# Ledger of designs, part 100: VH-VL binders against o60147

Target 1, 175 residues: o60147
Amino acid sequence: MLEKNKYLYIFRHIQTNQVLLSQGNVLKKTALFQLPYPLQKPVAPNGMRPAKLRKDHWVPLLKVEFPNESMFQSVFMQLLNYRKYRSVQPLTSDLLKLPIPVRRRKIMRQEVPNTIADLADILNKEKFPENSVRLQLSDKSDSEYADWPPSVQIDSEEIKLSRGFREKTTVDEAR

## First folded at step 3 (VH-VL)

Design u22 (framework fv_lerdelimumab)
Fold by ESMFold2-Fast, scan of step 3:
Formats: structure tokens, C-alpha cells, sequence
Structure u22 (fold): chain C 175 residues (1-175), chain A 120 residues (1-120), chain B 109 residues (1-109)
């Protein structure tokens, strides 16, 4: 296609710490299908229905800029694949001993460090040019969840958006 | 000793449905993802579907998406595959396969398989 | 689709070394696992994570990888090694969770 996306936007749920990946700076309801645990009760036991999207409950975690659309697609698809594998991972014996609600909460809380570690692992396997991939984080300390390859440049400026990846207006910047 | 025992295969006409079962023993069934893999007569292996340890996540091969439904009953240590709108190309031996304790996506144990034949 | 490619057949003399290969883009990012299947039987995992053997698998089985290619090597082939061998890997395209090679029939002469 004529205009190709080369940005990956990653969002975090403010209460559960669950993560959503998006090709755009605005979340769509279909992104909720990525969640291993739904935000609302299913209609039937073990059945799932899409949760209603509360955009105010999702904040930016990080933004990744790739040199071109081909590299973006490669990394994005691999990251989705890593998330699929994590969602069907075997449980450790320690997690099995926990009550189901406590277990799920603990698993969900690990999605941020896991997503960051997965992203770094993918980027370490890819032999991209030095400083060709730019990361911008909402909290720069989150970069400490992984070791980054030379291809990654971490932006000195954190994401300072009030909601999601929406840019501040001229009026907002003046205040 | 890990054992997977499949049942429910048979001969059916196109457009009909079958439900396959896989009875698991010898491991903590509720701890592992479970897979269905099929093999058409004289052909190779084809991955069909996976279900997470608690049934909350499911993924399907494009060829069966919208027609097949994977499910599990952890209280009975049983995996299921509901096959709707069957086609001739679905003819295969269907294997129940256990996910690895180390990483998802390779299978340390397989059932004996159950044959599904879709023909008029 | 042509996710992973294997030669359909190979032969080896008793006691000799044979190498079975698997090729595909997914192997640039993920290790291959290998399964042995004898007629009328379910597949058996013989190698995972490039070169790890499950308990009970003879040490004559080994794995290796380079670039887009993974290999299963049987050093000193025995009559009981006659079987079909399949490789599998994670699907780098994201269309499936895993992909399998088309299989290689090994004949021990």
C-alpha cells in the first residue's frame, strides 16, 4: 500500500497491568481480543465476549519507531507470536498453589516486564543497523526490564501525554 | 507415565459435525496448553488448534477457523474438538498433543490419533 | 503453504551417518524440534530447542541449525530408525502458532 505504518504503540491497563499492542496511536475495540484475561465476566463459563473499551483506562507504555514498514511488520508479528506463546505457557508449580483470582492477578501484573523483555529479545535476534530503532517510554525505568541491542536508541524524552498517545494541543502546552 | 487417549472419530458426510475427545492422565492436565494436530492419509502433520491451561485463550489454523471449536474440562482431564461444517479436506487422523513444560509450540507427548473420514 | 521444506526421502546404510534438513524463514528466529513417526504410530519427540534430547532418546540423535536451515543427524543409523521425520517451529509469519515441515521418509538399507 501507498502509506505504510512504521510505528508500534504499546498501551498498559491502569489497574490490571495488561498490555495491548496497536499499529495506530488510537486503540480500537478489536485490540481487546489480545487480552489473555477479559476485563468483564464472560456470558458463559470459559466463554469470552469482547469487553467494552474504556480508553481512559489505557495509558501509553512505549512507542517504537522502525526504519521502514518491513522491519515494523517483522517485529510486530513476532511480538504477537510471543504473546500467543505466553498465553498458552505451562504454569510453574508456585503459581499452581495460588487461588485462581490471585494467580491471574499475578500473571497479569507481569505483562509489562514480559512485553518489554520479549521486545528486547526480538530486537536482539534481528541484526538491525546501529541506532535504527527508536524507543520512547512513558517511564524510562521500564527499559531496565531488558538488555537492549546496539540497534536500539532510547529517547531521552519520556511520553508526556495526558491520555493515551494523544498529542497535547497548543492550549495544553501553554499551561 | 503420560497417556493421551483419543476418541470420537468416524465416517461422516460433508457438512455434518463430529466431536473428538482426548482423555489425559499421568500429568497435571490443568497446568498445560493442549493442541490438536492432524495428518491427512499419506500426508504430513498440520497444526489445528491450541487451548491455554485454563481455557481462556484459543488459537486456530486459518483452514479451520470459524468451523472448529477447541475446549477443555479440567475437572475431567479431557480435551475436546468440536468440528462443524466438515469438508472432504478435513479427512485426517487427529492427534491430541501435550505442550512442552519448557516452551509452547512443540509437543512432548501425543495420543494415538483418531481417524475422521469425510466422504459422500 | 511452504513454511518449512524437507526432502521427501533419504536413505542411509546401517551404521552410517545421515542428515535430514529443514529449511524456512521461521528457522532464522526460532529453533526446530524433530519428531519420529513409524507406520501406524503417533509421532515421538526426538529433539527440541535445537539439540536437546527428551529422556529415552538415544544419543545418536542430534540437532543443529545455521541461518534458515535446521538439521537432524543420526550417527550410526540403526534399523529401528527407519521412519518418517518431521521438523516443526514457531510460525514467524504469525498466521499459525506452529508450522511443520512436509516430512522426510528415512530408509535404512
Amino acid sequence: as target 1 above (175 residues)
Amino acid sequence: EVQLVESGGGVVQPGRSLRLSCAASGFTFSSYGMHWVRQAPGKGLEWVAVISYDGSNKYYADSVKGRFTISRDNSKNTLYLQMDSLRAEDTAVYYCAKDSPYRSGYFDYWGQGTLVTVSS
Amino acid sequence: SSELTQDPAVSVALGQTVRITCQGDSLRSYYASWYQQKPGQAPVLVIYGENNRPSGIPDRFSGSSSGNTASLTITGAQAEDEADYYCNSRDSSGNHLVVFGGGTKLTVL
Scores: ipSAE 0.309, ipTM 0.727, lowest interface PAE 3.5, mean pLDDT 83
Fold by OpenDDE, second read of step 4:
Structure u22 (fold): chain C 175 residues (1-175), chain A 120 residues (1-120), chain B 109 residues (1-109)
Amino acid sequence: as target 1 above (175 residues)
Amino acid sequence: EVQLVESGGGVVQPGRSLRLSCAASGFTFSSYGMHWVRQAPGKGLEWVAVISYDGSNKYYADSVKGRFTISRDNSKNTLYLQMDSLRAEDTAVYYCAKDSPYRSGYFDYWGQGTLVTVSS
Amino acid sequence: SSELTQDPAVSVALGQTVRITCQGDSLRSYYASWYQQKPGQAPVLVIYGENNRPSGIPDRFSGSSSGNTASLTITGAQAEDEADYYCNSRDSSGNHLVVFGGGTKLTVL
């Protein structure tokens, strides 16, 4: 029985480097639920969940191809759990020494490497078959954030850069 | 509007030092890697150095490694290039370049450059 | 260190199509970006990735890649397109993060 491949897309915000997970190559509004609720009405650059999804503010970070739904779901859910876990961890002494705005920005910038590292860790633990998972990054240097298990085949080609979408769109709102 | 303004260029003798600055505005400076790229008169572009958004990582071209030091002050939105042991071949217009939000190594904005002339 | 090679000069007639090619081993793994530089001016990003144009760049500019090559194509060259064009990519050698091609001087006839 041949199962349909599943795809995990990870997007990053072009200003804050916040990360969103997506089951499709187009971000959905529901993806914003991955971001923390704001205490006030902040914009995405403030590091909180915006009221509206500005798709043009997000670019693909990486694409993961799984051979089946089960593997996809497992990794997807684990990634969310890892993020949640980090969110409740105490801040490091180094971070605490920083002013709150600087601290917030620092934390947000860590989401990209942390997410990549999480993905690698999850895949290492899952022990999937060799070359069963295909990883494609928008920036191949990002693969250096973690050691990848034999189950992961890193694509020699980088993914196309498209704001908010896998494919480039003509819709581009002013920043 | 994104602005990158280089300064500190001038005429120096070989073996001397010079410090370049790049004042950034119009974007969140601390969110982007910054680069120095130089261009000798009548020549092509040469990548010089890069510093990560938080200054934690620095890389240099072999031609300047050990002599140049890239740094940044995010509180001042300023990029620096300390150039020591300058040589005649270091004569160039030095540009600061901003990483694009899409990928490091794509430079979406450049300064107008500052001329460094190393001559005896 | 990785090298990117470009033809030093190319010409195109007004309204015609020209392709500027960049070649190097790093391009097998990394997309290139392209920069336009006019005399006395700073470089301007015109194409990045496979075929992405920044805002403000005319649609006559396009990018492509194949094997160890990247190409910038100007479809319907205009007089104002006369400039030097540089490609860059990551440096796969590890000594540099970024490497530039030697540049191509485009003359519009």
Scores: ipSAE 0.024, ipTM 0.686, lowest interface PAE 5.3, mean pLDDT 87

Design u23 (framework fv_lerdelimumab)
Fold by OpenDDE, second read of step 4:
Structure u23 (fold): chain C 175 residues (1-175), chain A 120 residues (1-120), chain B 109 residues (1-109)
Amino acid sequence: as target 1 above (175 residues)
Amino acid sequence: EVQLVESGGGVVQPGRSLRLSCAASGFTFSSYGMHWVRQAPGKGLEWVAVISYDGSNKYYADSVKGRFTISRDNSKNTLYLQMDSLRAEDTAVYYCARETYKSAGYYDYWGQGTLVTVSS
Amino acid sequence: SSELTQDPAVSVALGQTVRITCQGDSLRSYYASWYQQKPGQAPVLVIYGENNRPSGIPDRFSGSSSGNTASLTITGAQAEDEADYYCNSRDSSGNHLVVFGGGTKLTVL
């Protein structure tokens, strides 16, 4: 059986910079379950899960193209695990010194760079074939948050920002 | 359609050896990590072993380490479990299960299993 | 070695909601996956990665996690949902890569 290319979309919240993973270019309500419940002290970070998905508050951060479902699933699951692990880590002494609202904001601001770094780390460990994974960023400068392995080909074009979803391109529709 | 078909099960005496096979079809076998999971009669699922997509990495449960050997032949789309020094507690239905590339932590497809009975 | 614990049995009335919980230290670091197994059949993946459903799995199945726990929820239980449910996750002990819960027998009343 021939497998089709698979796409991973990562969205960020325009205000909080929280991150959601999506198997499609349109966010589903169920994506909110990726956000952790409020954590007990002194565990970080305090994930804020909104009651409703406001698609207009989320913009694409990056798009990853995988040559098959297996590779996609592997990376997808590992990303979730990385986020899970991070969400239950003890707060550092420096963070504990900050007021709770400030602390929360600081932690949330790190979700984007952390997610990018996680992705790079996962891909580095997987040792996929050279140029087998294509990465497109909404902001090319975000690529600087991590060292990318040879398996990753960074697209020269940035993805267009579209709140809540990204429309399919002709290339995407053909696949 | 993805298919996994286990074979090689049967009745064997303690201390003997048995080799299980899992024939895969309907997908690119060489792109997926493969696992063995067993289930004793009336009991829960127990992870046994994993082998990476290319066979370069293998890991085993402590209960079978040193006795069982997982292997694969990607040219034949077949997964194997060599079971040596079998014990009564190894009696179980043995499932082969597909995971994602190398390891992702979940199994999207399972075989129907093959029964191994170790008894005197 | 890492362990995952489940209640051995739970019951739910037809059309009602039931939650099956899995607990273990590994769940602090890893998401759980859930499998449904009916008598004489192989396990079937129903939930993975917090709240992802494979194709063919009804939307009444959902997943969640908190702390060292993961939960499978069936909203509007159907008679055909009567089965054994197993959670699993990666093992953080280093002894083996995957660990299963003991399983929960769900009875639909």
Scores: ipSAE 0.021, ipTM 0.632, lowest interface PAE 4.8, mean pLDDT 86
Fold by ESMFold2-Fast, scan of step 3:
Structure u23 (fold): chain C 175 residues (1-175), chain A 120 residues (1-120), chain B 109 residues (1-109)
Amino acid sequence: as target 1 above (175 residues)
Amino acid sequence: EVQLVESGGGVVQPGRSLRLSCAASGFTFSSYGMHWVRQAPGKGLEWVAVISYDGSNKYYADSVKGRFTISRDNSKNTLYLQMDSLRAEDTAVYYCARETYKSAGYYDYWGQGTLVTVSS
Amino acid sequence: SSELTQDPAVSVALGQTVRITCQGDSLRSYYASWYQQKPGQAPVLVIYGENNRPSGIPDRFSGSSSGNTASLTITGAQAEDEADYYCNSRDSSGNHLVVFGGGTKLTVL
């Protein structure tokens, strides 16, 4: 709602390479609803799912700084829309030939390059001012998944934090 | 070659339920996302719902959220739309459509449609 | 929420060129596809991904886009082109995945 919220924090899962988007530097368990393939099966036969978030299993992928909250919200909503649309697209013939578990693993592993490409596509179509959007990546080579517009400035320093975008807090809760 | 055949339409009273089916043939049904699109008499096309190739992801138009459920049975090559709490404004021809992607997503095949009339 | 607007009706003389337009914020971000619908029939894809034609669609059909506007052009309109034309695209607002224009009735004189 307020203009000071201008950061998009993007996390990746250390095992699956699935991606989560957050407007805060710490993931909330509700972010798990972004995933097309849940990390955990229902615990009961009636289909109830455990509400579990292992914060230590998610590491920073990239951080995006926007000039204001309006631009952040626009890009964030479009990126979520891209992910929804991608999740219902047809399967390629190459993937169709694979067993279901192998297929899902390959699809999940593509979320990192796909998210970066989608972010770049959105930013290329928006008419943001030159050097107004700042990217900071955990692995700078991930920027090579896309061509970036003049509005984007890539930080020369990589993210060095291993537990989110801040140092470990006194109380770490995984649920 | 590719065919989509809708069925299950009819006249139904407000507040009741109806289930539509779409029988697919001539392609690998289990590899495609499928959509329902409707058209009220004399009006334009309105997107209703989509389901991913394996049924794990589903999205709905705001006008039908909480009332309609999209599902599929890949072993029967059939797409479904369960319509609950029907309203007069749900009166329309319902099309199932196959989405494909080359440069962008698009509907390359449509069924003939099935008419749903919500009336006394 | 995003919507796509089309003029409800346009007319063209046989053999002349007509342009049908579609406007909306989603077109700044996504390509439009175009569908032809004749009375009592299902829609038929005529253009996708801005300016691609499916097999069987005559080359007189072409697409273009600029800013928030997409256009379907029929160069040398024929009698059989008389139909309703709908544009569609992804919804940039996130409220829907797909959005359709209101449709344009083309009359060939």
Scores: ipSAE 0.272, ipTM 0.714, lowest interface PAE 4.1, mean pLDDT 83

Design u24 (framework fv_lerdelimumab)
Fold by ESMFold2-Fast, scan of step 3:
Structure u24 (fold): chain C 175 residues (1-175), chain A 120 residues (1-120), chain B 109 residues (1-109)
Amino acid sequence: as target 1 above (175 residues)
Amino acid sequence: EVQLVESGGGVVQPGRSLRLSCAASGFTFSSYGMHWVRQAPGKGLEWVAVISYDGSNKYYADSVKGRFTISRDNSKNTLYLQMDSLRAEDTAVYYCAREGPYYSTYFDYWGQGTLVTVSS
Amino acid sequence: SSELTQDPAVSVALGQTVRITCQGDSLRSYYASWYQQKPGQAPVLVIYGENNRPSGIPDRFSGSSSGNTASLTITGAQAEDEADYYCNSRDSSGNHLVVFGGGTKLTVL
């Protein structure tokens, strides 16, 4: 059992609605391996190495707090497996009827509902104590994509995009 | 039924150029990414290049970057590989392969291959 | 270094079960696909997306995946299964880049 944090941070892309999972409140460039379609690389001015990840293009979707690292690891690994599984499933007939650019946009847009549904499915299959898992969303209406088990407590306070996943500081309180 | 037919292979001297073609039929060619995969005699499979469904994105193996150019003509259902500055180590059977429709890359259909021999 | 590793050869007796293994860091994020190749022929897809078989592939072929490892299992091997088997996955260095394993020669005794 190696030490891991007990928080799962989930980000969405502001344009494509694609989702990235993170063990920390800041995205690492390796998270891009989760994406089925590559994002365009930024133009490299002056021949400098371009940034591999545009962190400013990713905003918080939701934050999950688990009672301990063991539960976090189990759920996090299962979410990665669900996403991997979804990547190889047959496309539905409604999607196949669409032009490719429209189809890809719709598939990408579905990552938010799918991730939320997958998270709820995993939590419903696990027997966690009542109110032991805390969810905080950027848009509370996104919780409607799933039925949540009694183990889940949804925070009444939404994540403010201007703060990201950062805790409110003394400076922010004075502002 | 899905078919991929390669052509354009042959014997060529080092430093010369050769263009391979892959004629596709039995599916909507413009809806699929396409790949070239090669296999040297008695050796394993080596990925060479990919082109997106619309031709806007192209990627190459390091061994062929700057020498090979992948292209497609969706109006003719044809994939191409322009091979410049050929070397002895480019000797291989070249396969045209169709990318699966899912997020994970796999090749659900392959052509029969065309042999390229680079020899002096 | 970011390669998929396969043992070069494996043997199995007629009617017995054999497992061919593929290892690489990309398999943590992407499923392996498996191809059968007989001498002088093009590769044929036998397994994709963890454990899906294309139409026409016998049900004795199955796939599994755990961590950085993917396996192709042939239950009740037949003489016609003698071939080279290759795994492939997406290369971890890029979303559209592809990597193949070195191949495993299956001999059916």
Scores: ipSAE 0.006, ipTM 0.517, lowest interface PAE 10.7, mean pLDDT 80

Design u25 (framework fv_tiragolumab)
Fold by ESMFold2-Fast, scan of step 3:
Structure u25 (fold): chain C 175 residues (1-175), chain A 122 residues (1-122), chain B 113 residues (1-113)
Amino acid sequence: as target 1 above (175 residues)
Amino acid sequence: EVQLQQSGPGLVKPSQTLSLTCAISGDSVSSYSAAWNWIRQSPSRGLEWLGKTYYESKWYNDYAVSVKGRITINPDTSKNQFSLQLNSVTPEDTAVFYCARDLYWEGTFDYWGQGTLVTVSS
Amino acid sequence: DIVMTQSPDSLAVSLGERATINCKSSQSVLYSSNNENYLAWYQQKPGQPPNLLIYWASTRESGVPDRFSGSGSGTDFTLTISSLQAEDVAVYYCQQYYSYPLTFGPGTKVEIK
């Protein structure tokens, strides 16, 4: 539906800080395919991926409202491309010096700041109209991971209800 | 070698705040590969995870629902330690409290503090 | 919450004999995608904190003697001490780390017969 086509919901894993992107306010199991190493077993003791979609493991990170579906689709696809690009880049020499479990842990931990930075970079390049993109965060300080363009308006109110995104329900009363 | 050393009062009166500190050596409280946890143990409830603090460009905290709203776990990078504050204690909070390291954020605890018995009584 | 149970509550085993401790989770702690069980075992001696023995159900922590072994999958797990020694007198706890909150079993006390 059109209403749902203009929102991007971003979730973070409570233990690993891995990030999942969703077109809906309820995270689907298919979103788990976004995680790196979808066909690989974690190295050594690392439990890099949750066993199944668990609401207690995935909490809202932020919600983005776009003026239309076209802008949403463009940004969403670019974020997925940025994540794929990051996965194939050569590791820095500092990361290569670390044991594999520690290295993977550091990489996973960076997904939140990286996703936020990537989102801001995409929005800076797209040059959308001033205050046309609305950003609401669970922790407003996460906005400090990036410099935001004039197109972005950051909501003063944080997402307070965790365990997914709660859509406002309005019950029209008979008058 | 990683060591965790606990300190804090062993007696707290009902309705007051329980405060404990865990000093870290052999690792950094801001290490990206570690989360720092508080766990308590009582005869009636056994081992109970209370919460954790961890660093990734900024500090995060996660807490168990059983202590939600009255617990705070805070790091202190200058002293390489982290603390527990548990507000509005009752006799049911009497327990041995442990700090523990969760290596790689997996939810297993490879190093523990020595433990602190905290008795909540008048 | 995942509830952990252990059996027996206590057992007495003669020196050199096998000790077997069971742990059950109220729901599966097996992650099918990586085929790993999010289950750990701890040893606690009187006056000491718990000590990690085994993680991923069967992986022995560094420095843990090979007489300790873990087995099982899904909801049913076993800790085996193949030849009990005097220093093994302790309470043993299982723990799941599949979902939050992290939960522990009630413990099994191992004593010398």
Scores: ipSAE 0.006, ipTM 0.506, lowest interface PAE 11.4, mean pLDDT 81

Design u26 (framework fv_tiragolumab)
Fold by ESMFold2-Fast, scan of step 3:
Structure u26 (fold): chain C 175 residues (1-175), chain A 122 residues (1-122), chain B 113 residues (1-113)
Amino acid sequence: as target 1 above (175 residues)
Amino acid sequence: EVQLQQSGPGLVKPSQTLSLTCAISGDSVSSYSAAWNWIRQSPSRGLEWLGKTYYESKWYNDYAVSVKGRITINPDTSKNQFSLQLNSVTPEDTAVFYCAREGFYDLPFDYWGQGTLVTVSS
Amino acid sequence: DIVMTQSPDSLAVSLGERATINCKSSQSVLYSSNNENYLAWYQQKPGQPPNLLIYWASTRESGVPDRFSGSGSGTDFTLTISSLQAEDVAVYYCQQYYSYPLTFGPGTKVEIK
């Protein structure tokens, strides 16, 4: 029987530091539409190939376990709204003076700290019970990007991915 | 396949506004991986990039300093096209105008419109 | 602004012979993080828009014949046509897409002797 999801996974790209949100530990090709910038792919001899979802290039940044699906949905929706809010802010004059690739790299590098700060802000606004939300971080030092509320219990254990995470998408791989 | 089709008047009087449109087929003007550009070409200035518009979560514009303050590039998602308005034109603005697509954020111009000769004279 | 220059202004080459066009940028267009040069080459025939030949200094666009090759890094770039064909008579432009405003070279006209 299919159960409703109470887990949020956030993934980080190993080269660009861009972030993907997932409702579970399996990434789908459509998740790439979340990216503000397409991934910079190696140049092929006959031209650049379209970006594909390479699961080996995405590592878990964090995993959040909520007490129930309603709390998960509330936080997930708010996090999407925060990402939307950030995307409509004008670029600063300092950023606009930088060369295009330098500017993009600087913006990409900020996605990890910004996403963590946004998550913490949402959790601080919500009045969840003490120790009711379990936060697992791949790198515990990333917790320093924000102040966490009493509702959050930080776990330093390694994030374990499901067996399905490594399976390639048949549709993505078909020629 | 992607095609860009330009339209607009070929003659504009000095001090008036130059207005051109670029219609897109085979791609969406709101495609997150593309940017939509205007470029002009004249014997005196060569190829000159004027600016672009692109969609990431909202619409953005970037304009060349040489035309900043006189130029507006606007998308029209309902018609799948984008336009150029250049105000206060002078004879020095006489050029062949091209629209062009940047494919993905880090690629140069992979598709071009057919070009429109715009003459600025009285 | 990054200023692009090309040499020569025009070049006459016999059919089947090698043509070499040079392009210089006033500052580096090499992005250290991905080790790519943000430099493109375009071909323009009379009455047509420019057509993309090469991007990232050395990558041929799909459908471009292998007689076209790009080389160079940083500020000095070369476009080579190894065996000129009649259909290659055109003006060739280099372009940087590293920094705004995007800028083009003045062009090099390639003619048959």
Scores: ipSAE 0.006, ipTM 0.528, lowest interface PAE 10.1, mean pLDDT 81

Design u27 (framework fv_tiragolumab)
Fold by ESMFold2-Fast, scan of step 3:
Structure u27 (fold): chain C 175 residues (1-175), chain A 122 residues (1-122), chain B 113 residues (1-113)
Amino acid sequence: as target 1 above (175 residues)
Amino acid sequence: EVQLQQSGPGLVKPSQTLSLTCAISGDSVSSYSAAWNWIRQSPSRGLEWLGKTYYESKWYNDYAVSVKGRITINPDTSKNQFSLQLNSVTPEDTAVFYCARSDIYEYGFDYWGQGTLVTVSS
Amino acid sequence: DIVMTQSPDSLAVSLGERATINCKSSQSVLYSSNNENYLAWYQQKPGQPPNLLIYWASTRESGVPDRFSGSGSGTDFTLTISSLQAEDVAVYYCQQYYSYPLTFGPGTKVEIK
């Protein structure tokens, strides 16, 4: 189930480090259209099958709480636009020298720092009120990919979500 | 199912241009999940990768240095095919030429054309 | 360029017996960041194009019989046919896709003894 539209969840793929944006704590299959590189080899019979969404392969990267829906929508749309812009830029000559699989792995690895930097850039430009935006990360060190504006409060508590998009429990940890 | 069908002449005179075409069915030449390659095979050099074309934000090419500035590999999106042009051929270019697909993860060449024997002789 | 070598040049094996083919790369084809070996194996029968058997050094392509297996890492790789069948008579090639230009081994011919 989706949360109210003042929360932005960003998810990371556990194998590739590709990133998906969500308007709630549940990823929909349509989120896969955000990926420039599919997660699975295309099926030969039709070649058009999109990658299957395996929720257990995605973990939360960060969660952003906005004071209202208007601010959430503004930041969310701008972040989608940043991702769209990156997807249509030509690759650098240095990347083109690498074999395609090595090149694509390097690009995918950069999605986490790029998304965090883009989020911070948007928040720095928007001039929101001091301490109005709450940022919660799965790994607090990921906050170091950017300089955050005074509008952002970084939560000391890390996200306690298990694979499959639910809050982590003692039972999950014992398994 | 993906299929690659080759066409082009089997005889080319020294110093002329060798031209081959590979028609694609079951996939798009502009698919972001694929790269489109030319490979040749001769007794002296074995299997030799010549180059590829692929679409990301725009069309790109990679070429083997062994064919230096003599090679061009071009897509044709309207006909769903790609071509090879190899300029200034010599008898040493005599080989069986194959077109082949590699996918986004480069699992190797998963689909091949039937092959075209090209003899370079006067 | 990464140079690929194969041994033996040719191999005669009786039906039902094991065939082992070796492949060496002049430098590592292991990408340590994802722990993947960029190495493939192909089968080529006379008059036909090469057919992909194995990718990522040990992953069998769909439709390839279980008797074919790949192993190895870094610079040393092996293709094994556990029980040779008549239809397995072919030339086998290894190929690296780690670095440009993409390169193939010289091939190992497998024939019935």
Scores: ipSAE 0.013, ipTM 0.553, lowest interface PAE 7.9, mean pLDDT 81

